# VH-VL binders against Protein AF-9 homolog (yaf9), part 14

Target 1, 217 residues: Protein AF-9 homolog (yaf9), of Schizosaccharomyces pombe (q10319)
Amino acid sequence: MAPNTRVSKCQISRPILVGNDAKPLTKEEKEKAPTDHTHTWRIFVEGVDGEDISKWVRKVVFKLHDTYNNPTRTIESPPFEVIETGWGEFDIMVRIFFAPEAHEKALTFYHHLKLHPYGPRMEEMKASGGLVESVQYEEIVFNEPFEYTYKLLSQNPIGDGHGLAVESEPDHPFSQQLEQDEADKLDFAIQEVKKTIEMYKQQVQSLQGQKSSTPVE

## First folded at step 3 (VH-VL; framework fv_retifanlimab)

Design h14 (from p23 with heavy chain T102V Q103R K104T)
Fold by ESMFold2-Fast, scan of step 3:
Structure h14 (fold): chain C 217 residues (1-217), chain A 123 residues (1-123), chain B 111 residues (1-111)
Amino acid sequence: as target 1 above (217 residues)
Amino acid sequence: QVQLVQSGAEVKKPGASVKVSCKASGYTFTSYYMNWVRQAPGQGLEWIGVINPSGGSTWLDQKFKDRVTITVDKSTSTAYMELSSLRSEDTAVYYCARSGYVRTSGPDYFDYWGQGTLVTVSS
Amino acid sequence: EIVLTQSPATLSLSPGERATLSCRASQSVDYSGYSYMNWFQQKPGQPPKLLIHDASNRATGVPSRFSGSGSGTDFTLTISSLEPEDFAVYFCQQYSNWPYTFGGGTKVEIK
């Protein structure tokens, strides 16, 4: 059997989305939730382009605010997400663990849970009935990965070749090609988020249209 | 080449606030987490919290959540820690310390530290 | 939070002697085959310096006389033969759970 050794002077990257979505509780949902809760929210780790990240991600641990029962949530199979209700915004620790064969340390991200419309997209969020999305595009970079990771990720490129392995430079932690790929992936992720918001916006408008069309009782 | 340079010593009265800076150089500022740790004179180390410089997301020790704000200025590669409602017990050397790779599975330990900022709280 | 207890508080030794420092965690700092425990050296007026990460891996530039061992709740830092520059305070630190915590430190002083 061939030894699992590091691929010298090699760098390979993989984009992921880390974030949350949230919406105000409906009147019916409020009856089933704790009295002080105002929103339902979801924290997640997802691949770009519908990639099945479970091929290289073994599990994701979400550490919620200590006021939640069982605040440490370990998700060992996709979808890598937690759905909850609440009233306050707080920071969530997100720790991603890789397959043991990768021989890589876990990655830690900190995400601020957003429940209320904010930032440059505030108008879009308000227009969507209070549907909030706070999604971060993150690029995981494996420097001198083991053969296992190199083979696995090289056989599964993102889109038109994004995330392909490139040679690592001593004076540049990232090659120019890798930096360009990162920018392209970020643009793609932003467009995907915008499409999702527009879809929900149209869905809300469609439902409101249907309500308005219901016969008078 | 990696350096973390902190602002100078501060003397404050009880009830005041203090803002300590930590300027990073020699690496990509947004690719590593920045932590704040304090040490009272002659005592052990106490972790305060961490920030992701890319997005500004923080995680604070429960003890400090009501009094500490950690922020970054990406244009100057500078992290800030502001501590409010100061008490004599807050007298300590405050350190910034780099950890982890935001974009890699690399080191998630405190590999580089600032020189420290002495904050003295006295009447 | 995870409480780290270091012993002894003070260790008085001569150059050339072996130093053995202990760090005990109130709960396991192991997760999925890794021990999330680090060791730091601190000299008066200086910030802490990383010596050992992940229980047993020496940081870049750290002399081979420094070694770390242990898993779960019990960890040891060993200095095989003390050099004059090794007389300092040593801290253990866990990062398996939030908040991160440090031990109270062990002072290695010259006799």
Scores: ipSAE 0.091, ipTM 0.611, lowest interface PAE 6.3, mean pLDDT 81

Design h16 (from p23 with heavy chain T102V K104Y)
Fold by ESMFold2-Fast, scan of step 3:
Structure h16 (fold): chain C 217 residues (1-217), chain A 123 residues (1-123), chain B 111 residues (1-111)
Amino acid sequence: as target 1 above (217 residues)
Amino acid sequence: QVQLVQSGAEVKKPGASVKVSCKASGYTFTSYYMNWVRQAPGQGLEWIGVINPSGGSTWLDQKFKDRVTITVDKSTSTAYMELSSLRSEDTAVYYCARSGYVQYSGPDYFDYWGQGTLVTVSS
Amino acid sequence: EIVLTQSPATLSLSPGERATLSCRASQSVDYSGYSYMNWFQQKPGQPPKLLIHDASNRATGVPSRFSGSGSGTDFTLTISSLEPEDFAVYFCQQYSNWPYTFGGGTKVEIK
């Protein structure tokens, strides 16, 4: 019986990760992949710090390159991801649909798929055997959200105050905080790439340690 | 003020290719998706596809994917739609139409349209 | 793909009369309280012009006599009192799913 109404003069935000990872196909994977495919890749929409975003995201639609069979991929349950093989870099359109209780319009954007080492962390990616990660740290801002969304997000803040409601101030002038937020996004993305590369290196070392095993009679 | 200006009418034989241009002005060309839509004489509208002018990536209706190529020239703020292996049923007015921001709004409504380019396919 | 069926194909009316145009989708175009349905007006020799977006919101500069309503699979465009410049073809269009699709159009003509 509780009415669901909008919370006036409030905004609440939630960070998400939108991105892809990719690696060269192994010899075994190449035998099972289409001819000319060189990499396996994953496009995803994920919560920061392992947040279960399915509480406020119901569906994610990925529109892949038209050369793929069924290029429109609709994912209605987590994990919100698509795993494929390929050889080329291209844009993937991503449309996020929010839980019906949120009464929010879908959010559409694109992500450029990265398969090859690039950017300031190119050498780290090469050192991993070609493991590439391209991750965007994005803030989804809900202005005057319905009580459902407000309560869900405000009671589960993540990071340094993300998810805390702030009074809306339209036409707020540009500030140093916006510049710092952009720098923080870049630093966060760099740290995530470093974590992924380090995990991959650890897996490789574990495999090499296994191969050095002393035989038993 | 936003304007989309298309190239002039074309008459082609079956099996030929046609390339239609759409020159944009009055906004940041790379910030908005550009769509192509066609209309056979006296008939309804048919969506062909869309391009992200920033990266050049395209998404087409599957019936056109093997015959249509959409490209952009950022230096002239011009989008192009090339249709190959023309058939008589491809006779139509071809429109370019702008939609939403490429980041965080995507294609949502076709708010500005070119004047249209009549392509006639006959032998 | 989502198929949009418009009816009637032709509507013959006089200036001052109310026009009611229907658009039916083969499946729901709604999500999270929003209807992903737009309406366009097309006059002879001109490109389509956006009239209504998201089922019920008038585009900038569109006169108040135009209104959109509906949800799910059934949508209506209403012109409360026809002006001479309103005699045109009207198309509905969905952007809920790819590929984007249009209805066949309703022609509003003078009796």
Scores: ipSAE 0.672, ipTM 0.840, lowest interface PAE 1.5, mean pLDDT 84

Design h19 (from p23 with heavy chain S99E T102V)
Fold by ESMFold2-Fast, scan of step 3:
Structure h19 (fold): chain C 217 residues (1-217), chain A 123 residues (1-123), chain B 111 residues (1-111)
Amino acid sequence: as target 1 above (217 residues)
Amino acid sequence: QVQLVQSGAEVKKPGASVKVSCKASGYTFTSYYMNWVRQAPGQGLEWIGVINPSGGSTWLDQKFKDRVTITVDKSTSTAYMELSSLRSEDTAVYYCAREGYVQKSGPDYFDYWGQGTLVTVSS
Amino acid sequence: EIVLTQSPATLSLSPGERATLSCRASQSVDYSGYSYMNWFQQKPGQPPKLLIHDASNRATGVPSRFSGSGSGTDFTLTISSLEPEDFAVYFCQQYSNWPYTFGGGTKVEIK
C-alpha cells in the first residue's frame, strides 16, 4: 500500500506568475553582449504574494528561440528564471515540473517575450528608461490532490483566499477552458493593479532620491 | 471531424527548397500546437519542430534550425514547413501532427496526423 | 537528447500469438509518478496512429488486446493475441524533454 493517497472530492488551486522583464543594455553590458543585441531580459516563474514555490515546484524548463546557444534551459533550483540578452521578441515555452510527492503531470505555457514599451502604458514605460514588464497570471488547479499537496497548500493559503481548498462538485465537471477564461480575467486585473503600483513606486523613488546622496537643504 | 490535409508529392533537385502545406479543419486552429515530423525510407520518425499558431513562434530540433522555416496562415487554418538547401538525405515523407496546447498536464500527445507528403530529392 | 532504443527490430509471429515489444530510454522519462512515453502503430502507406499515451493508457478506439507498461527507462508494449490487422510497425516516443524523440521501430510481421 502507498502511504500517500489522493484526497477525494477536493480541489485546491494556486496562482503563479509567468512573465518577463526587460531593459535596454547599459554601455557596460553592450561591450559584453553580441553586437546586434539591444536589451537584457529575464523570463521567470514566481509565486504570488512572495510564495516560495520551490516547496511544490521541482524544476522549470525554458525553451528559448533557436538562435540561442543551448536554447533549452533547465532550472532545478530557485529562482526559476533565465537572464539573457537579445534584440527580438519571441515566444518562450515554459514547462513546470512539480515535486515528486505531488504526483502531478507537468504544465506547459508559452510566454511572449516583451522587450519594447507596449499597450496603454507605452508612454510610461518609455519614461522609465525603457523598463518593460509583461506578466501572466496562471491559476494551477489540483483536482483530488495527493495528501502532500493538499496539506502544503491548505495550511499555507494565499491572501484573498486564492489557494483555499474547495470540495469538488460531482455534477459540475471541471473544464480547462473555463479555467483559462477565468485566468484571463484575473490576469487583466492583476496586471492593472501591478502596473499602477509600479508607477507609484517609481514616482516615490524619483522624488525621494537615494539616501546615500549628499544632503540638499 | 478533425482533419489535417497535406499538399501533394514533390520532386526536387539538390540545393532547391520545398514548401509543404497542412490545412486543418474541425477544430480551433490556434488552440493546438502543430508539429512537423519526417520519415526517411527504412528509417524511424524524426521530429523537426513545432509552431504555436496563435503567435507564429517556432521551436526546432537544432539539426534543422538553419534550413527549416515553419509558418501559419490563420485565415486559411494552414501550417507550412519550408526546407531549404535540399540534400538526397532529405528524401522522406513529411507529416504534420497536432499536439494539445492548453493542458494542465503539459504538451499532450500527437493525436491527429496529416496523410503525409513525399518529398524526393534527386538529380 | 533522449535516445530511444527499440528491440527487437523485427518480430516474426503468427496470428493468435503474443507480441512483446521493448523500448529503452537513455535517461528516465518519469516525473512525479508519470511516464512521458507514447506508442504509435504505422501500417504501410499510412501515417502513424496513436495507440498508447503516457505509458499505459489506451487511446480512444484502441482494442483491449493492446497494453502498455513500464516506467523510468524501460517500457513494454504487449499485444495479447495478434490479429491480422496488427501486423505493422510500432514506434515509441518520449515527450519529457525537448527535442521530442522516437524509437527506431519494431516491425511485427507474419512468420
Scores: ipSAE 0.561, ipTM 0.792, lowest interface PAE 2.3, mean pLDDT 83

Design h2 (from p23 with heavy chain T102V S105V)
Fold by ESMFold2-Fast, scan of step 3:
Structure h2 (fold): chain C 217 residues (1-217), chain A 123 residues (1-123), chain B 111 residues (1-111)
Amino acid sequence: as target 1 above (217 residues)
Amino acid sequence: QVQLVQSGAEVKKPGASVKVSCKASGYTFTSYYMNWVRQAPGQGLEWIGVINPSGGSTWLDQKFKDRVTITVDKSTSTAYMELSSLRSEDTAVYYCARSGYVQKVGPDYFDYWGQGTLVTVSS
Amino acid sequence: EIVLTQSPATLSLSPGERATLSCRASQSVDYSGYSYMNWFQQKPGQPPKLLIHDASNRATGVPSRFSGSGSGTDFTLTISSLEPEDFAVYFCQQYSNWPYTFGGGTKVEIK
């Protein structure tokens, strides 16, 4: 199906997670890493509650600190992530490219890599042996998407209406982003959202189980 | 009307630091990325870096990351670029430039520019 | 880093003549039917002004005599009939890859 037109006055969105996790290197890992490295870390782009975003994301480009060999990492298949070792915190540029059939521009995010316990959950992170997570909940908004994207996302709704089309206001850009000190609260909120989505999915499965229907000859 | 108004010209000694401001008006400051670009006399344009004014996240070209800090003050809708350890080669006009929407799919091109701030590094 | 090469460095023409400016990228700046190439005009003492975005779309308020074309690695800015105010330096710029880069500029001057 080749889309050649946009859906007028329509806006459809999808939540994604852009973020990193990290932990101190184990003794065994330290033997294989550069001597000055202290942590292993992962930067990622993933769907909420395990959504397979590869249906609408073609590739993700992660631009790392220039001290890394080949600092521009292009990931063309899921999982859209990079796993590395290091000692310092730095900014990572993340660019998401959509399927060519979507006929949409790439979208860029900037993420500050967190390696050390921080924020309101600092004591919890210390108690976990230094396991750190810093995740941004982002809502990608497609304004007047091509029919390809509209059909793909509207036929596969997620949670409580994420991905459902609404009438767009192109002159009013998406508002609100969080400050660095609110990241911990957002990280916790993401888990609650995942729980709610999972509960909904289980309800749907329960109802479908009651309506089991297989063709008979 | 969208306007980006920068601070006035600066004359600095080698080794000093300079902090240039860019005050935005006529739009929602936190909804658009803000970039910094410089132009040395008789030379082309050179991209320095970008900031997301909402969260303060930055990305810098590697040649500047050890000497440049970009920050924002949301209460005054002002972006700042601080360049340290100045050399004569840093003599240039420094521009702020707005680019695309934060978190909206769309083009990321520089649509509005500040008037420029001349920074002269001289002994 | 994507290198942008502009040619000629200087173009000497009279008012009323057609100007054709070239910008070549060291690698493709295209993705999904879009060309991530922009054109700017700069006059002495002024900041750059956006003329063309995404290879062929005129920015708001830009006269119809300005047009952009091209895809992949080869791009052209055309001024169909030069007006006195069009004598300036023109820069191409890509935002397909990091870092964002600019061409060296083409100076359009009076013959």
Scores: ipSAE 0.059, ipTM 0.591, lowest interface PAE 7.0, mean pLDDT 80

Design h21 (from p23 with heavy chain S99G G100E Q103I K104R S105V)
Fold by ESMFold2-Fast, scan of step 3:
Structure h21 (fold): chain C 217 residues (1-217), chain A 123 residues (1-123), chain B 111 residues (1-111)
Amino acid sequence: as target 1 above (217 residues)
Amino acid sequence: QVQLVQSGAEVKKPGASVKVSCKASGYTFTSYYMNWVRQAPGQGLEWIGVINPSGGSTWLDQKFKDRVTITVDKSTSTAYMELSSLRSEDTAVYYCARGEYTIRVGPDYFDYWGQGTLVTVSS
Amino acid sequence: EIVLTQSPATLSLSPGERATLSCRASQSVDYSGYSYMNWFQQKPGQPPKLLIHDASNRATGVPSRFSGSGSGTDFTLTISSLEPEDFAVYFCQQYSNWPYTFGGGTKVEIK
């Protein structure tokens, strides 16, 4: 295959974690932080099960709230993270860039920075003194990747077969044929029930009529 | 066939709120970001923000962030944009538009748009 | 914020003529070999319709008379021979940086 040719009918996936952790500043940390800051937090992109994602991730750009100095943070080597202090929750743009040789567009995630206990684990987070985790498991899908990416990911497999190349299915989430098949199946089931009912009615009718029939052989 | 169908026209008074819906069909709702864009009469297009239908995470233009809320209902494949504290200059046609892939790496772009919802703010 | 400047604001031409529309960005919209620049056509009372994505790729169903070119900060939309249905407003749009922005539009009108 030529380097700039896409591998047709192929998809390969890679799991990543995108998220943040946070905790209230200790009394010692408050002495070093701006007066109005209440928490230290970390936003990150990392692999699952110890995968070194730097093999296929070139850099990660984190766009923080405009109140931060240099709000666009470009991280070109692992760990792909930013550690800061602050007081407010806000949305962070996370853009993952692949090697230029991959000829792929960057992938963008939006993460809402969580500093305060929340959700199903809220009581647990409160009990820990305010330690917060907000992490998303995402499976990145390379659909019909260029040869470069296909070879790179295939040569660096994840344990348990994760990220192996598979033949891609057409992206037809709502198929007209599937809708027609479902309607036909339902119509068939309804008709079959009606037919069975009619057969029993006819059998009952025939038996009652037989009792009234004329003598014959 | 991909379709984005928006709710009907609204007439509101200054200070009110409006909530516009955008029902998606013909594709996996959570596979693409959903954008909101508006166009005032005789003016250009203005990007409002974007939502990831899977998790509900949003990114809003600074101009709108204190007045706009974007949400989704995954069970009905519907996105909503609510704009509060309406002013006369908010009179515009509001569009939803399908954007980039959420988790898929590949070619992506603003390919499908809703028909638009005219919101008129009058006193 | 990336500002997109379209020129001319209005282009008055006759059917059969060539139209050349310009879009200039205040900073580069290129990343990793891609130019994150789209072109849309809008007719009165209708939503924008995608014509060109990533500077030079025609969207599905768009006639071959439409072509896009350029990179970095300077982009051009060309209509080789205007048809009656091509008289419309054309917008460029960048999605390389946040917030996403649109140009002011170029109105192609019948002379």
Scores: ipSAE 0.547, ipTM 0.757, lowest interface PAE 2.3, mean pLDDT 83

Design h22 (from p23 with heavy chain S99G G100E Q103I K104R S105V P107S)
Fold by ESMFold2-Fast, scan of step 3:
Structure h22 (fold): chain C 217 residues (1-217), chain A 123 residues (1-123), chain B 111 residues (1-111)
Amino acid sequence: as target 1 above (217 residues)
Amino acid sequence: QVQLVQSGAEVKKPGASVKVSCKASGYTFTSYYMNWVRQAPGQGLEWIGVINPSGGSTWLDQKFKDRVTITVDKSTSTAYMELSSLRSEDTAVYYCARGEYTIRVGSDYFDYWGQGTLVTVSS
Amino acid sequence: EIVLTQSPATLSLSPGERATLSCRASQSVDYSGYSYMNWFQQKPGQPPKLLIHDASNRATGVPSRFSGSGSGTDFTLTISSLEPEDFAVYFCQQYSNWPYTFGGGTKVEIK
């Protein structure tokens, strides 16, 4: 029952995790998988700090490589994930659709599926028997959200209990070139997202460290 | 300032392959998806597929997946579409078209198009 | 895949008249208050040109005589008063689902 009213000069954001985990197939799993498959993997969209994102996310569409049967996977209820087997790394398009009451356009991310140990944690992944994790901390920014979204998100703060509402930047004049305006808006958003991602990476790393006491193999 | 310039017309025999190029300028090449669309003479438009120029990942319409390869050369800001095992019904004008922004998007407008490349397949 | 049906196939009109073009989708292209439908204009020997995006928003440089409307499965492109340069083929296109699809086109021609 929200009115068709936007909250002027307001931005509110929510961090989410977009990523995959993967491991080599066990002997049991190989019997059920295609002969050429070497790993089982999971692609997911999750909240941080135990947030139930289904309150504001309606569905997530994962577009897999075309070699998969039914490569477009639509997930309309949590957990927002797809579990598959494979042998190759490829990009997965992840499109997030919000509750209709939010009146927000869908957001698209691409995630490069990681099956093999990589990056700064490569030695840890190798020590775990080839278990890999590749997680992106993304920030979804609602610019001048409808009251529905503003109330929902502000009543359910995340992290240290502070709301993530931020005063929005002034609107650019309509006479500004569309290409330049779009580039400037996207550059600003990317910079703000990077700042928030760093903050939430630190929060999530802290939380994950608290949960795990198992020594590295 | 945004321009997409495609390679010239090609005449091929059935069974041959063709590779069409699309050179982009006036924007950051790796920041936007690149789509490929074809149009047979006197017919409508048919979407072939799309590439993310940053990572090289492609998504194709199922009818083309066994015959089409889309690639990019970041150093020259050029996208390529290669179609193999050509048939007479592949005779069409092939277009590249700029798609959505690769990091944060809400729309996929095909806001800029190349001039088109006529590929004629005849015996 | 979503099938887009355009009607009429051909519309024969004189300059100064209003043109109304229809595009019907086999299933809804709407989500969260947005309609994922675009319109393009194509003249012989030229690539398509974006006219309208997201059902009703004019692309940069497109004259005000062009307007888009509709939601769900039914969409309309209107040209309020035809100019000589407006005689062309018009295509609708959805980007709600993969694969992206185009309508068959409506040719607006001189009587």
Scores: ipSAE 0.035, ipTM 0.591, lowest interface PAE 6.7, mean pLDDT 80

Design h23 (from p23 with heavy chain S99G G100E T102V Q103I K104R S105V P107S D108T)
Fold by ESMFold2-Fast, scan of step 3:
Order: C-alpha cells, then sequence, then structure tokens
Structure h23 (fold): chain C 217 residues (1-217), chain A 123 residues (1-123), chain B 111 residues (1-111)
C-alpha cells in the first residue's frame, strides 16, 4: 500500500519464455482424438529456471485457430498453458496481463505453433522421437515502474541481473552495452532451450524404460 | 505515406461469390495485420476477420467462418477477401484496415483504412 | 462478446454547440489502469477515421476540440464546439476482449 507512485529514471526487466512443445499422438491417444489429429501440443508462458511468474502475471489469454471449440482460452492461474491436439501449424495470439497493482498495459505476442522438427535443432528433435520445441525468449521491460512492481521484482532477482533496477538511459543505436546485453540474452536463451530439449530426451528414455521387459537372470 | 487502395464496386446475384482486393503501399506489408470490416447501407460497422500477411494465418468472426476466405499476395502487397454464397443482406461497403504490428503489439487500433468497396447483391 | 451501446442514436445540434456522445460496454474494458476503447469518425461516402485511442488519447492530426474520457464500462466523446466538418457519425470500438466490437454509432446532424 502507501502511495503507489512511479520510480523515476528506473528500468527493471524480467525474462519469460513464450512457446510451444509438441509430440506425435500414440496409438492409444489417436483413439480418443478427432480422426484427423496427429499431434498433441502445448502453448505456454513460463518463467526462466522455473520462476513462479504468477507473482506478477495475473492471467494469459490464448487465441487459437478458429477451428477449435472455444478458441479464446483465458488462463487465470498457473500453469499458464493450453494443451490441445491437432494436425496443422498456425499462429496463436498470446496476451499477458500483469497484476492490476502494476498499472502496466497488457502485452501481446504472436507465436507460430510448431508440430514438426525444424531449423538448426531438427536433428535433436528427431532424436527425441519427434518431440519438438519452439520457444521465444522475451525480455519484459518495465520503464519507470510503480513502487509495487519495483519492490516485488527487486526483492526477487534472478540470473543475469534480471529483477535488478538500472538507471534509464537515452536510446543509443550503437551502444556497446546494448550489443553485449543482446549477446547475453541470446546465450542465455540458447542454454535454456538446450536444457528443455535434454529434458524431452530424458522423458522419452524414461517412457521407453517403463515399457521394457524385466530381464531374466 | 501509407495508402490502402481497394478494387471497384461489384454488383452480384444471390448465390454468387465476390472477391475484393486491397493494395497496400507506404509501409512494410508483412509487418502489420490486415483487417476486413463491412457496413450495410446506413448501419454500423461489423468486423469480419483479420490476416497475418507474413504467414497467411487468419481469424474470422464465427458468423463468416464458412463463407469468407482472406488471402494475401506478398509480391504485390495485396490482401483479398472472398465472400461466397451471397445473400441480399451481404449488401454493404467492405473496408480493409491496417491493424496491429505483427511481431509485438503495444496498442491495437485501425489507423489506416481503404476507401471501401460497395458490393450490391440483387436480382 | 462485449456489446457496446451508444447513445443517443442521433444528436441534432447547431455549429458552436457542445456535443457529448456516450458509449457503454456490457462488461469492463479496463485492465491495470488502461481502458481499451477507441473512437472513430465517419462522414458520408468515406471510411472511418481514428479520433481517439485508449479512451483519452487524441490520434495524430485530430483537432483539440475532440476529447475522450471515461473508464470501465462508461465512456464519453466530447466535441467542445462543433465545426461544420464535425457533423458525422461517431463509433466507439473496444479491443479489450476478442472479438473486437463496435458500437451502433451516434449521428451528429445539423438542427
Amino acid sequence: as target 1 above (217 residues)
Amino acid sequence: QVQLVQSGAEVKKPGASVKVSCKASGYTFTSYYMNWVRQAPGQGLEWIGVINPSGGSTWLDQKFKDRVTITVDKSTSTAYMELSSLRSEDTAVYYCARGEYVIRVGSTYFDYWGQGTLVTVSS
Amino acid sequence: EIVLTQSPATLSLSPGERATLSCRASQSVDYSGYSYMNWFQQKPGQPPKLLIHDASNRATGVPSRFSGSGSGTDFTLTISSLEPEDFAVYFCQQYSNWPYTFGGGTKVEIK
């Protein structure tokens, strides 16, 4: 409480992951899904390294392809995700709403749903049994945040200095620091995505292990 | 200077189809969504749908889902709206309108509109 | 779907008079201190023109006699002193919830 005022010349940021994962339907899952569906997929908004973003995110609205029943999905509690089945790739609108106390405007992202192995990671995805991941690393920047947001994020910093306030500076297209920050963000995102792919590979191995027969003596 | 230039008026019989074009200039065509809105004579505005010109993904109002197809031709920076199985109540001026930035949206408002295309459905 | 109701349907006024136009939403279009409401002007034979975005912000090139106010479900467009070119139809539009919807319009006509 107290006066809810903006912290002048202050900038604080927080990373999030906006993306999807997907896998081919098993024989058993196909029996329960519409006949033309080939995959199960999940669209999500998550914190980096398992951060509980519900502390500052109030809800996420996902707008799916119009062929889905109730294509507008409002998720008001974590996990901020939607799980569905389908056959096609399409754009999903993702709108993130912050806690009302933050007095921040909602942010909208558009994510292209990926169901099939692709890009530089295609071999890794194929090796995981067709498990795919398409994740965007986004940096949410709060310029002159209200005291509520400033205190909340400053008291809960995460890696790479996220959640730590920095003095706002004039926009500078050739800033050396801006270039270094961009490189650091890319390196961090690469590491996080590599971890997620490794987790999928381990899950596939775990599932395959569960179905293996007990060896005889 | 941003401009949206639409094709000319059409007169169609019930059951026919109509295809309206909207040619964009003065900005990067694939960077903004393109919306379609119609207005029956003397009445209010009705949103039809939107297309992402970069990927071709569309979102339509449920009312139009089975009769409307929205497409783009990136090489000519042109969006198209095709409405099939025309009825007398489809008589309206059809507008294209530039929407939100495709990559990241800070605000959504239809800032530039085409001049409109009158489609008259009569016997 | 959010339904927008505009009133009155018609305002008959003379040049120099103040016009006050109302737009009411079936549910709040506010979130986190922002109101997701826009206003458009339409003249006969022309496409709509953006006047006000986000309830109170004038679009580029729009005269200062136009102002928007309100929050939640109750919004107002005010024209402080009507000029001859202001006699037109005005529509409110929300983008708080998908699908985006428009009000039925208010016609401002010469008395």
Scores: ipSAE 0.006, ipTM 0.520, lowest interface PAE 10.7, mean pLDDT 80

